# VH-VL binders against Mediator of RNA polymerase II transcription subunit 18 (MED18), part 11

Target 1, 219 residues: Mediator of RNA polymerase II transcription subunit 18 (MED18), of Arabidopsis thaliana (Mouse-ear cress) (q9sjz6)
Amino acid sequence: MSMECVVQGIIETQHVEALEILLQGLCGVQRERLRVHELCLRSGPNLGVVSSEVRLLCDLDQPEPTWTVKHVGGAMRGAGADQISVLVRNMIESKVSKNALRMFYALGYKLDHELLKVGFAFHFQRTAHISVSVSSVNKMPKVHAIDEAVPVTPGMQIVDVTAPATSENYSEVAAAVSSFCEFLAPLVHLSKPSISTGVVPTAAAAAASLMSDGGGTTL
Short names: E, the ipSAE of ESMFold2; O, the ipSAE of OpenDDE; V2, 0.75 times the mean of E and O plus 0.25 times the DockQ between their complexes.

## First folded at step 2 (VH-VL)

Design f13 (from f9 with heavy chain S99R G100Y Y101W D102G L103S Y104G; framework fv_roconkibart)
Fold by ESMFold2-Fast, scan of step 2:
Parts: C-alpha cells; sequence; structure tokens
Structure f13 (fold): chain C 219 residues (1-219), chain A 118 residues (1-118), chain B 112 residues (1-112)
C-alpha cells in the first residue's frame, strides 16, 4: 500500500535563503525549481456519503507540461498514531491524460480551489527518500489566470517535507522524517499537520491548509 | 525537427474576419501551449493571448477580448487565430509560438502577413 | 500594463567587440524568490523572432555562450562578449509576469 509521511511549517521570506544554504549543504546539488498548478476537486452530493478529494497537478517548470492525479486518504488512526510525530496517510499518484479534468466534472466533481505553488525543492536519499519543498502558495483572481497569481500570505512561504512509505515501513520512514526535522529546527519549525474542531483559522493557518488535504473528524 | 507552419498571406477589407492557422510538427502538440503575437510593419511585438492545448481553454489580452478567438484541431496538431471586425491598424505579421519555461517562447511560426485595406 | 524600456534603441558595434543592451521594467518582475519572468529574443532581418535567454540568465538551446543575461527586479542586461556578423538584428526583452505580456521597443544591432 502506498503511503506518505508529511510534516509542514511556515518560514518568513527573509529566512528562505538561509534554509536553502543549509539544504544545499546536505544535498550537494543545485536546487530544483518548483512551479506547480494544483486543482483541488471535491465530490458532489451525488457521489456518496463521504466526500473525496482529488488533486490534479501540472508541472509548469518543464518544456513539456505533465498532469498527475493525486488521491489522498485520511490520516492514520489507532494504536501507535499518537506516538508518531509526522502525519502518515494513504496516497495514490498517477499520470493522467488531458481528459482527466473533464472526466471528473462529468462524474459530478466540482472545483474546490486552485493554486499555484512557486519555489524550490531538494531530495535526500538515506534510510528514506525525503523531499523538501519551499514555496509560496498563490491564488488566482480568475480560473486558470496563472500569470495573475497573488500570494495567499505575503512575506511567508510553506515548507513541506514528504517521504513515500509502505504499510510495512511507515514507522521507520516517520522516524527518519522526524530526525530530519530536528536538523532544520534552528531555521524552521516543522510539525505534524493536525485536524482540530472549533479552532478559528488564521491567515497563516489558511495558507498551510491549502497545501493539506484536510479531511473528516478523526475518531 | 520542431516546426510551426502558418497559413499564407491574406488581404482583407475593413469589417471582414481573418483566420490564421498554425500547424505543429516534431513534438506532442498537447504538451506545449500556443501563444499568438503580432507585429505591425516596422514596429515592435504585441502579445494577443494564448491557448492551453491540453484543456482547450484560451486566454486573451484585454485589447483583443471580444474580437479574437483561439481554437484547436488536435487531430491535425493545428491552432487557429480568428480576428473579426478588422481595421486598417490590424495590418501586421501574425505569429504563433510555443510556450516554454517561464512563459517564454522557444519556437515561432514563420509569420502570416494580414493586410487590411479598402 | 507593465512598460518595458530598452536602451540603446540603435547599437552600432565593431566585429569582435562586446555589446550590451539594457532593459528596464516599470514594476518588479520578481514573482517569488529567484523567479524573474524576463526573456530575450532576437529577430534577424526578414525572420521570425527566436528565443535567446529565458528567465533572465538561462541560454536557450543552440544559443552560443557569447550571449549572457543578468539582472533582477526592474533592471536587466543582455551581453554579447564578442559580436559576430550573424548577431545582426533587433533584440527584444519581454516580461511574462503580468497580462498582457509586453515587449520592449527593440534594440537594432548593426555592424559598423
Amino acid sequence: as target 1 above (219 residues)
Amino acid sequence: QVQLVQSGAEVKKPGASVKVSCKASGYTFTDYYMNWMRQAPGQGLEWMGWINTYTGNPTYADKFQGRVTFTLDTSISTAYMELSRLRSDDTAVYYCARRYWGSGFDYWGQGTLVTVSS
Amino acid sequence: DVVMTQSPLSLPVTLGQPASISCRSSQSLLYSEGYNYLHWYLQKPGQSPQLLIYEVSNRASGVPDRFSGSGSGTDFTLKISRVEAEDVGVYYCMQALEYPYTFGQGTKLEIK
């Protein structure tokens, strides 16, 4: 089963260069550009009891744009979950044809939101394949108006740390991600994304949640 | 290898419409988005808009909104630009060009001269 | 609209000598850290424009290393280290940060 381990944080734009220097020291390579158009679709009332989230991702920083679909499940619950300092969730990612958006619309899905993520990424291969991305989250005033995109939270960027895992190794991968977070702690505070009822969102929390799948209440 | 080949020159009267074609070859048509520009004789370049070849959705510069229409025929890897209600100041060479990183344009068609005269 | 201003508009250069073209934007072209949506094109006499430099400093495929781009924010420069005969034409900068995309007036490079 495909799973991923995730932690997120927020960094002020003025500190991004210091973080990049630190990451470059670990990786030994130049940063990769990140420029991704993300369409988040939600199922309508006709598609069942539980709404599902589907993301369509287009890499815009390539000569040949490509689309992928990412379906994200809920957070892991139960024995051991409280002791894991990173979010562990099921994830399916596949390359799709140009008809994917129209197909989901025909199935009754609606566009929930769209955003443009712009920044950079580094990859680390040790016990786990850890990806670190630092990006501004930008919204469009009109559907698909990519060149008119405006930051959701000016002066702040989102840091995402992800690593692929399986049902057999997620504990080990989560530990590797947790250790990596401690190394970055002087520059950025990375934490397990949490779902809480009754919490009033702030602008910063709203920006962070746009990069998260959210979900239903955990039991 | 990569080529964008445009239709031939046209002479139109004021008030008429013109439709310019741009046929792509040497790459997967739907993997790259197509832009349209024009250049009046002896003048600089002006951007008209672009079309997403994957979705079919066009984006038009406000100056041309309501007069220009971008369309595709993906079965023959061809993009079209139709400009209506032509005026004498629409006399220009019209170019198609392929989108590249950062919305730069890496390959351009040879240009189509459209002359609007009475 | 973002206004792009080039200087000089006319640039006579001796073969083998360096050339420099300036491009200024009416507002910052920095979308986020490290991303300036500025590109340079060359239009040779009787030909379509061709891409020289994309995103400020990246040479397009097939472009000789004599060409280099630099700058950030509102002030950008295209340099040719040693001008050759085939470099004759009109050079344009373009911003792709904001609709409508806009070009500079063009700089005509001529051999003297």
Scores: ipSAE 0.000, ipTM 0.451, lowest interface PAE 15.1, mean pLDDT 79

Design f14 (framework fv_roconkibart)
Fold by ESMFold2-Fast, scan of step 2:
Structure f14 (fold): chain C 219 residues (1-219), chain A 123 residues (1-123), chain B 112 residues (1-112)
Amino acid sequence: as target 1 above (219 residues)
Amino acid sequence: QVQLVQSGAEVKKPGASVKVSCKASGYTFTDYYMNWMRQAPGQGLEWMGWINTYTGNPTYADKFQGRVTFTLDTSISTAYMELSRLRSDDTAVYYCAREGDYYDLFTGYMDVWGQGTLVTVSS
Amino acid sequence: DVVMTQSPLSLPVTLGQPASISCRSSQSLLYSEGYNYLHWYLQKPGQSPQLLIYEVSNRASGVPDRFSGSGSGTDFTLKISRVEAEDVGVYYCMQALEYPYTFGQGTKLEIK
């Protein structure tokens, strides 16, 4: 089981090109297209030993679709956590076969919601491995109708900054993420997501939360 | 073009075994599950089970558990159904059918079906 | 097992007239909001079954617009707005909510 450090922000679609150019200027950066189908599954009441929420992610930008399972747990709590400007939470992520959805169904999970994320991501390695994704979040009008997806928040895109961490190095990783936030602050305001229970919020709820907390950019 | 082609008709004696093949073409074999169904003369459709083409793991309906075996030869994109200890009431047309695409893995609908294999069990 | 019950079992129809087939499940097929594990198949005389409607209301590739499906939970309907000669065959509903997958007993549609 590992941890991750997370900050999020929102950016107007008209400013995405400027952010992309800024990110391309970083030393040692790798750019990737992002087209991911996310299925958010929730466990039934019978599963006492399994967390109530998991995400299955299907990477649609590969010649053959590939699947990963991502489970996010409780956020770090206590005096130390209160002083950290980024969210630190437990996380596991693993490659799975195409039968993973059927397996979770058999285990008593049900589909809570699904999203299509389209955009780009940059990865860079310094004192930490930091991933930055900029994506439109789209919902389907019918279950699995990917080709008919429409934006959840038209004219807005989500900026996610994540970095993997361990119980031994999360302070260093959080500091690196915080420093990176300062670098992007003139263009996008990144903040600690408001997560109380470790339950992953919907993309729409995350965007709404960022707006109400004074997040985002004035540019 | 996507198709499933099954082996030809079989006539067997009670107590024998039969092995039906289902050869897939026009798609990536391991991207779809394979289901097996049968239909006795003048009767409706009955589900026998499925096999995960990626892992090779089968799931059998309780009625057939212990008598049926699903296997694969992924090198030739072929699935097999072997039914043992045949009885006269096993006389039926047996079908293979692929299930789902990568978006609908848990939906359980079969979009492409083989032509069917008539198995007659008589003394 | 989930029991699927179709009505009617025999459906004689005049060409160009509408037809309606009902399918009832012994338990709800709804697993999440708006998602029912209910599919319809057509078996034409001497042929393999073919997928007609999946997830209650989605037409399979190549299926004409005159076919429509509706329903939720335990009650489902397949409608043909104007029956054509090629629509002759046996229609089956199927549930895929749980194993074993089960089919209705079939509805034979024939031209009068």
Scores: ipSAE 0.006, ipTM 0.447, lowest interface PAE 11.2, mean pLDDT 80

Design f15 (framework fv_roconkibart)
Fold by ESMFold2-Fast, scan of step 2:
Structure f15 (fold): chain C 219 residues (1-219), chain A 120 residues (1-120), chain B 112 residues (1-112)
Amino acid sequence: as target 1 above (219 residues)
Amino acid sequence: QVQLVQSGAEVKKPGASVKVSCKASGYTFTDYYMNWMRQAPGQGLEWMGWINTYTGNPTYADKFQGRVTFTLDTSISTAYMELSRLRSDDTAVYYCARTLYGFEYYFDYWGQGTLVTVSS
Amino acid sequence: DVVMTQSPLSLPVTLGQPASISCRSSQSLLYSEGYNYLHWYLQKPGQSPQLLIYEVSNRASGVPDRFSGSGSGTDFTLKISRVEAEDVGVYYCMQALEYPYTFGQGTKLEIK
């Protein structure tokens, strides 16, 4: 079963360069620019089903346009899950055509928001495949007006650490992510994303929550 | 059957304001953004902005920023465009038109138009 | 602002003959998400504009197959393979890539 391990934090823009230098110093690193147009869709209670989130992602650095759909399920629950310092959740990710948007709409999904994420990412292939992205989360005041995008949390950037997992290895992957987060602790405090019953927070809501909860940024 | 029905023609004096309505029927109002355009007599089309019918958030073209206000009454599936401090060069037919999903940026259905005449 | 330029501005055509309208943008309308933000509308006399072609080459619902669109980047063309009486009106191209969204000045198609 496909799953992912996730932690998030926030970092002041002034400290981003230091974090990038730290990440570049690691063995087995692959650096990429990050410029992603994200469409966040949600199902409503009108369908009589549990609310779910679907994200459609377009990598703006690709020479040919490609779309990816990411369907995020609820977080793992129970006493064992409560003891883990990393969020473990079901996740399905696949490449799709732009026509997938119409299909999700026909299924009762609605566009919740659009975001532009700009920054960089590092990929580490060790015991687990760990991805670290550092990005400005921006909303577009005008559709496709990318150059007018405005930060959701001015002066702050979001740090996402994710790793794919399975039902068979999620504990091992979570441990690897936790170890990696301790390595980054001098620059950024990473923790479980805020969650609520039956609903996964949107990227914009998560950014706002991190700013309010004080659960992410260190000196 | 999808319809966008606009309010009737208006005659206003310079300095006044005008409020045009656009009533939607035949579809779920909040699934489509509502755009506003105008066309001066014998001239081409000009985009004024749009409003997200689900959130109520408007976006205005810079030329109209500060003079135009887009609002909604979702209980009656109606969008409104209010233009203030009217000038003679605001004389035009004003149109509403919907946009599918809010990210497919073409206008598949248009209202019939509302003629606003500004004269002294 | 992106300037949209149409030619010709006046297009007299004989019934049953083909017609062609050009639209040129001051900037490329090709975007990395896989579509060109160029659309065509028809405004019949005394009526509201109606959608003809979206994203360069896709016919809108109810639009007959005698209408076709083509082009990329900055140069776009709308073609009517055989003009019928109901096709009279003003044709507009529109770009939706950059804000503010802008229209061409219009091409008036008339039967001669």
Scores: ipSAE 0.006, ipTM 0.482, lowest interface PAE 11.3, mean pLDDT 79

Design f16 (framework fv_roconkibart)
Fold by ESMFold2-Fast, scan of step 2:
Structure f16 (fold): chain C 219 residues (1-219), chain A 120 residues (1-120), chain B 112 residues (1-112)
Amino acid sequence: as target 1 above (219 residues)
Amino acid sequence: QVQLVQSGAEVKKPGASVKVSCKASGYTFTDYYMNWMRQAPGQGLEWMGWINTYTGNPTYADKFQGRVTFTLDTSISTAYMELSRLRSDDTAVYYCARHYSSGRLYFDYWGQGTLVTVSS
Amino acid sequence: DVVMTQSPLSLPVTLGQPASISCRSSQSLLYSEGYNYLHWYLQKPGQSPQLLIYEVSNRASGVPDRFSGSGSGTDFTLKISRVEAEDVGVYYCMQALEYPYTFGQGTKLEIK
């Protein structure tokens, strides 16, 4: 079982180019296009008293779409957790087969929300491997109608920063992410997600709420 | 507007090689990957493979692996298909067609086709 | 390889009448709900193929609404509600779920 350190922020579209230039200037930076169809699934009562989150991510920037499952567990709890400015949570990430969605439905999972993220990502190495993505978050009026996707929050984009960690090194990784947040502070304010463990905040959280209220789950 | 323009008809002898070009215009070349298909006279369509226009990396159908080569000249938005060791059953119309790089795996625009005739 | 089977292979139809073409795949083309990698192309005489329907039921740009696609998993149908003279040609279904991408053998629609 692995963990991840996560922070998120919002940036005005007009400032995205400046952020991209800054990220591109970092030593060891690797730039990638990002176009990801993300399905967030939640466990129902049948699977126990605590809910868990499974995200199925389809990389649409591939001619052959590939699916990744990301199983998100509970956030770190306790007195010490309040002192950490970065969300630390359990996470498993693996490539999956074509029928992953049907498999999770059979296990009692339900679709919570569906999003299309379009933008770019950078990966770089410090004391930790840090991934940063900058993307517009888009909702679909019909399930999987990606051609009809519209921005959840026009003029704003989400910044996601993640880094893999273990139970032995999460404090050091969190410190590295925190340092990275300071480096980007003049352009974007990155903070610990506060909505729910495993649910993206702000623009994406608004999309999730809209999807849960009958957006896209009915055709 | 969007156009894919292919090179003209070719007549080759068995054992020769042929190189067909496909010049794209009206869009950003690297936003769409290029596929190659062929159609023997009076027969159906057969997929040969595709090339990633951003990275230059090709993927070939097993039937053509070792005989076909896909290449690019991004400065002129052109893709190439070279087929070697030609046989009479390679006589076909060869098509290029694009698909969106974000995994939309359907071919919205096709070239006009290039007839390659292999005869002794 | 995924085998795509079309029926009928020859479809004589009277102008203004409906037409229907079936396409069956040797394995399920459902990648996830809504993601069926099945597309329909029309090749008019002497022309390149052109996209008609993508992902089972979506009409390509410029395709009139008399064309519709339906189906799921292994069984798919292309329907023309009222055939017009310009609809003459060979119709192909295609799967793009796995390599090699494969086409059906084609259905020739002609006016009787």
Scores: ipSAE 0.000, ipTM 0.432, lowest interface PAE 16.0, mean pLDDT 79

Design f2 (framework fv_roconkibart; at its last look DockQ between E and O 0.03; V2 from the best seeds 0.00; counts 0 for: pae E 8.2 > 2, placed apart)
Fold by ESMFold2-Fast, scan of step 2:
Structure f2 (fold): chain C 219 residues (1-219), chain A 118 residues (1-118), chain B 112 residues (1-112)
Amino acid sequence: as target 1 above (219 residues)
Amino acid sequence: QVQLVQSGAEVKKPGASVKVSCKASGYTFTSYAMNWMRQAPGQGLEWMGWINTNTGNPTYADKFQGRVTFTLDTSISTAYMELSRLRSDDTAVYYCAREGDYFLFDYWGQGTLVTVSS
Amino acid sequence: DVVMTQSPLSLPVTLGQPASISCRSSQSLVYSEGNTYLHWYLQKPGQSPQLLIYKVSNRDSGVPDRFSGSGSGTDFTLKISRVEAEDVGVYYCMQGTHWPYTFGQGTKLEIK
């Protein structure tokens, strides 16, 4: 079963350059451009009483745009879950054709919202494969109007740290992510994302939640 | 001292292939992407593509897709650019360049002149 | 592809006089939250290009104060307050905001 370990934080735009320099200084790292069109779809009542979420991701920073479907499952629960500083959740990700949107519409899914994430990413091979992305979260005033995207939280960017895991190794991967977060602590405070089942969680909603709780940079 | 040293000039006939090398020193090779550019005599700079030196994944500009191949030999900190099915309009100086912070080229090789003539 | 247009293409300048080069992009070069990846390179005769100005207005290490960059969105300018003999060469603007990376056609600065 595919799983992922996730932590998030926010960083003021003025501190992004310092974070980029810090990340670029690590061994085996290269800055990658990030420009991703994200479509969040929700299931209709015909597919069950509880809504399910499917995300369609289009990498716009390639000559040939690629599409990926990502289905995020429930977070790890139980007494032990409160002790883990990293979100551990089920995740299914696969490549799809550009007509996947039509297929999900035919299945009864509806577009809940769409976002454009713009920034950069770094990939590290430590004791786990860790990905760090720093991006502005932008929304479109009309469906698919990429060129008209505007920031959801001007002056702030979201920092996502993710690592793939399995049911057998998620503890070790979570520990690796936690250790990596300590390395970034001088510039950004990373924590377990908050999730609500009553609303589709977005990067924008997560950023707003972190802002209200006083999360973000530790400078 | 960061340095990129390219292989020497080549003269090729139309239809042949050429392979240019770019040896890096003075930094961790796998921490920075390598880009390739060319410049025809008296003309401007043209970007050909890049390769991720950690993963080996190349990205080619559309004009060169299908004719160019970027490869690495990380054991000797060397990147390679092979251009096949050469035409006379491929005559140019070919440059490798390290991609620094902010999606720019901070260090360039000395250039390799490739002349394609019958 | 983003088209980068420079003007003038040929710039004869008297030593000690100011010089100005324009660079226009076919679409905005703003990437994120005020980051604009517009860079200037200088290629001296017989040499490889070298980075001169990055992110619109920041001088690279060792670049004299007489060089300055400015602009926003789609319109950018490189200025030399007083041209020296060592400034002879071809100046290129380049954008790193969009794939593929593209260069202007170059401006040849020469002493008249």
Scores: ipSAE 0.365, ipTM 0.737, lowest interface PAE 3.7, mean pLDDT 84
Fold by OpenDDE, look of step 3:
Structure f2 (fold): chain C 219 residues (1-219), chain A 118 residues (1-118), chain B 112 residues (1-112)
Amino acid sequence: as target 1 above (219 residues)
Amino acid sequence: QVQLVQSGAEVKKPGASVKVSCKASGYTFTSYAMNWMRQAPGQGLEWMGWINTNTGNPTYADKFQGRVTFTLDTSISTAYMELSRLRSDDTAVYYCAREGDYFLFDYWGQGTLVTVSS
Amino acid sequence: DVVMTQSPLSLPVTLGQPASISCRSSQSLVYSEGNTYLHWYLQKPGQSPQLLIYKVSNRDSGVPDRFSGSGSGTDFTLKISRVEAEDVGVYYCMQGTHWPYTFGQGTKLEIK
C-alpha cells in the first residue's frame, strides 16, 4: 500500500533565505522552482462517509503544465502512529491529463477550495525520498484566476516535508523524516499535521484561519 | 452566456402530476449538477434536490422523496422535474439552478409557476 | 436539518444609509479545513434569485463593493454600506455545508 509521511510548519518570510541556505547545505541538491495550482475536490457536503480527499495539482512551472491527482486517505491509526512525530497516511498519486477536473466533475465531485503555492523545493534521496517545499499560499479572488492570486499569509510561508512510504517501510521513512526535521528545528518548527501543536495543519487551513480572523479583505 | 430556460406556467388539479423542463445553454451541461428549488407565494426558498447531469443519478430532499422525479435529456441539455400527487400547498414557483463550485447556485432559471387548484 | 435564521425579516432603509442582515445557523457551517459554505442571494422583485456573496465574504462577479459579507461558525452578516434603489428585494442566506441545503427565511429590504 502506498503511503506518505508528512510534517509541516510555518516560517516568517524574513527567515526564508536562511532556510534556503540551510536546505542547500543539507540536501546537496539545487533548489527547484515551485508554482503549483492545487484544487481540493469533494463529492458533496457533509460526506462523513468519505474517508478520502482528492486533490488535483497542476505544476505551472513546466513548459507544459502537468496535472497530478492525489488521493489522500486517512491517517494511520494506532498507538504506534500516535507516538511518532510524523503523520503517516495513505496516499496515491498519478499523473493525469488536463481534462482530469472535468472527469471528476462528471463523477460528482465539486471544488472545495483552491490554492496557488509559490516558492521552491528540494528533492533528495537518503534513507527516504524527502521533499521539502517552502511556499507562499495564495488564494484566487475568483475561481481559477491564477494570475490574480493574492497572498493569504503575507509575511509567512509554509514548509512542507514529505516522503513516500509503503506499509512495509513507513517506520523507517518516518524516522528519516523526523531526523531530518531536527536539522531544520533552529529555523522552523515542524510538526505532525492535524495535531494542535500551534502549527496550522495545512495551507488551506491556514488560509481559512486567516479569513475567519480578518474578514476577507475585499480586494 | 450561461442560460437556463424553463417551461411555461402550469395549472393542475389536485392529484395530478406536473413536469417542468429546464433547458441549459452556454456551458457543458454534463459538467455541472442541476438543482431544483421552489418558492410558495410570498414565502422563502425550499431546496428539493439535485441531479448529477452526467450520471443521471438524482438525490431528493426527504420531504419530496417518493413524489418527485428528476430526469435528463442530455442530447438537448435539458433537465426535468416531475412532481406527482399534487396538492394545493404545492402551488409555487419552481426553479432550476446550476450548482457551481463551493456548493452554490450561480445560475437560475426564470422560474415556472405551478398552480394547484380544484 | 440545519435551520437558518435571518434577522430582521423586514428591513426598511433610507437611501444612502447602511443596512445589515444577520443569518444564524443551528449548527456550525465550518467544514473541510475551515471552509464555510454560507452564501447570500438577492431576489429582486419579479426576478429569480441571484448569487450575491459566496463562502461568507466573497462577492460574486458584478456585485458592487458596497456589499460585504462576514462571520464564522454559526453567525453571519451581510452589510450594505450605502443602500441604493436597485438593492430592493429579498435577501437569503443559504448553507451548503450540510445535507440538505437550507435557506434562511429571507429579509425583505425596502426603501423608506
Scores: ipSAE 0.019, ipTM 0.586, lowest interface PAE 6.5, mean pLDDT 88
Fold by ESMFold2, look of step 3:
Structure f2 (fold): chain C 219 residues (1-219), chain A 118 residues (1-118), chain B 112 residues (1-112)
Amino acid sequence: as target 1 above (219 residues)
Amino acid sequence: QVQLVQSGAEVKKPGASVKVSCKASGYTFTSYAMNWMRQAPGQGLEWMGWINTNTGNPTYADKFQGRVTFTLDTSISTAYMELSRLRSDDTAVYYCAREGDYFLFDYWGQGTLVTVSS
Amino acid sequence: DVVMTQSPLSLPVTLGQPASISCRSSQSLVYSEGNTYLHWYLQKPGQSPQLLIYKVSNRDSGVPDRFSGSGSGTDFTLKISRVEAEDVGVYYCMQGTHWPYTFGQGTKLEIK
């Protein structure tokens, strides 16, 4: 299975512009728009005794929305994982059609939560392919009503740093991610997500996941 | 110091194609998207699409899908717009514009008049 | 597509008098907190459009302070406190929040 390295942090909205300038200088690549509808699906009882998590990602910043499925697996354990400053976890992703949602429902998956991430991203190559995103996380008051989305944590934005890895190179990828994050430390502190099982990585994203029940949940 | 210089005016017959160039200078070409707009005589601005100058991936407005092609030559910091199967209502001034921060157009080319007539 | 509606489409003014241009969008232009991507351009006669105001109310470098922008959500206004001869041209609002990018119809400002 393929893996990914992940670190996350939060930044106050008033400092996002400074971080964007820093990232543009560090990365030397074109800034990209980020507008993604995430649907987190969990297996129902008919798929087995162990719950599995599937994320469907719809990229809304395209003339025709494109869909991606991510299967997020378990985080690495053990003394080696404890020494690594980033989260390393199994992850498989593939492009899919819009019919994927209907297929997962037919297989017995249930919608656990959904959110809308809006911001910007940089995708660049060092020793590894690193993606950095800065986004607001938004909830929908009605199921799938992305046009009515509201911020989960006003005044704060989420910084995600991810890189794909394999079982053979994850240490090298983790080192590359950690080294890159050091340059961001003046503006944002990035660390392992608090969630080892692949549940949403930040307080804002975790709060969003709790709000997927078709009504608002107070924090 | 940032400058976008477009190719000169063109006169075309219906059914032909036109290719407009936009040469950038004064900045890192691959760090900013290039957008294309047009303006028919006496009309407003119409967005035609954009190209990611780092990946070469174009995006076209629905109206122009199938008739327009965006390409790059990054070695000379130049973007191209080609419009095919021209008709008289394609007569317009065509602009390239750099996409700046905040998804806006901070620098524009001087415009290229394309006249389509028999 | 987000429809951008300007009014008036023609705006004759006397030199030294104020001018006001309205722009309404069919959808909210709030992208994220602090980021409403509504921009104003001026196209002077015989010239390319030039950026005037970005993110609702911020003047671009070199733009005189007699220009101001305001609004929120779907309703926006560009004001000129004292119109000068150099302000003649067509004013466009433009949104960068939603795909595809869209412009208003333009407002032609002329000296009467």
Scores: ipSAE 0.020, ipTM 0.630, lowest interface PAE 8.2, mean pLDDT 84
ESMFold2 (binder alone), look of step 3: mean pLDDT 95; pTM 0.950

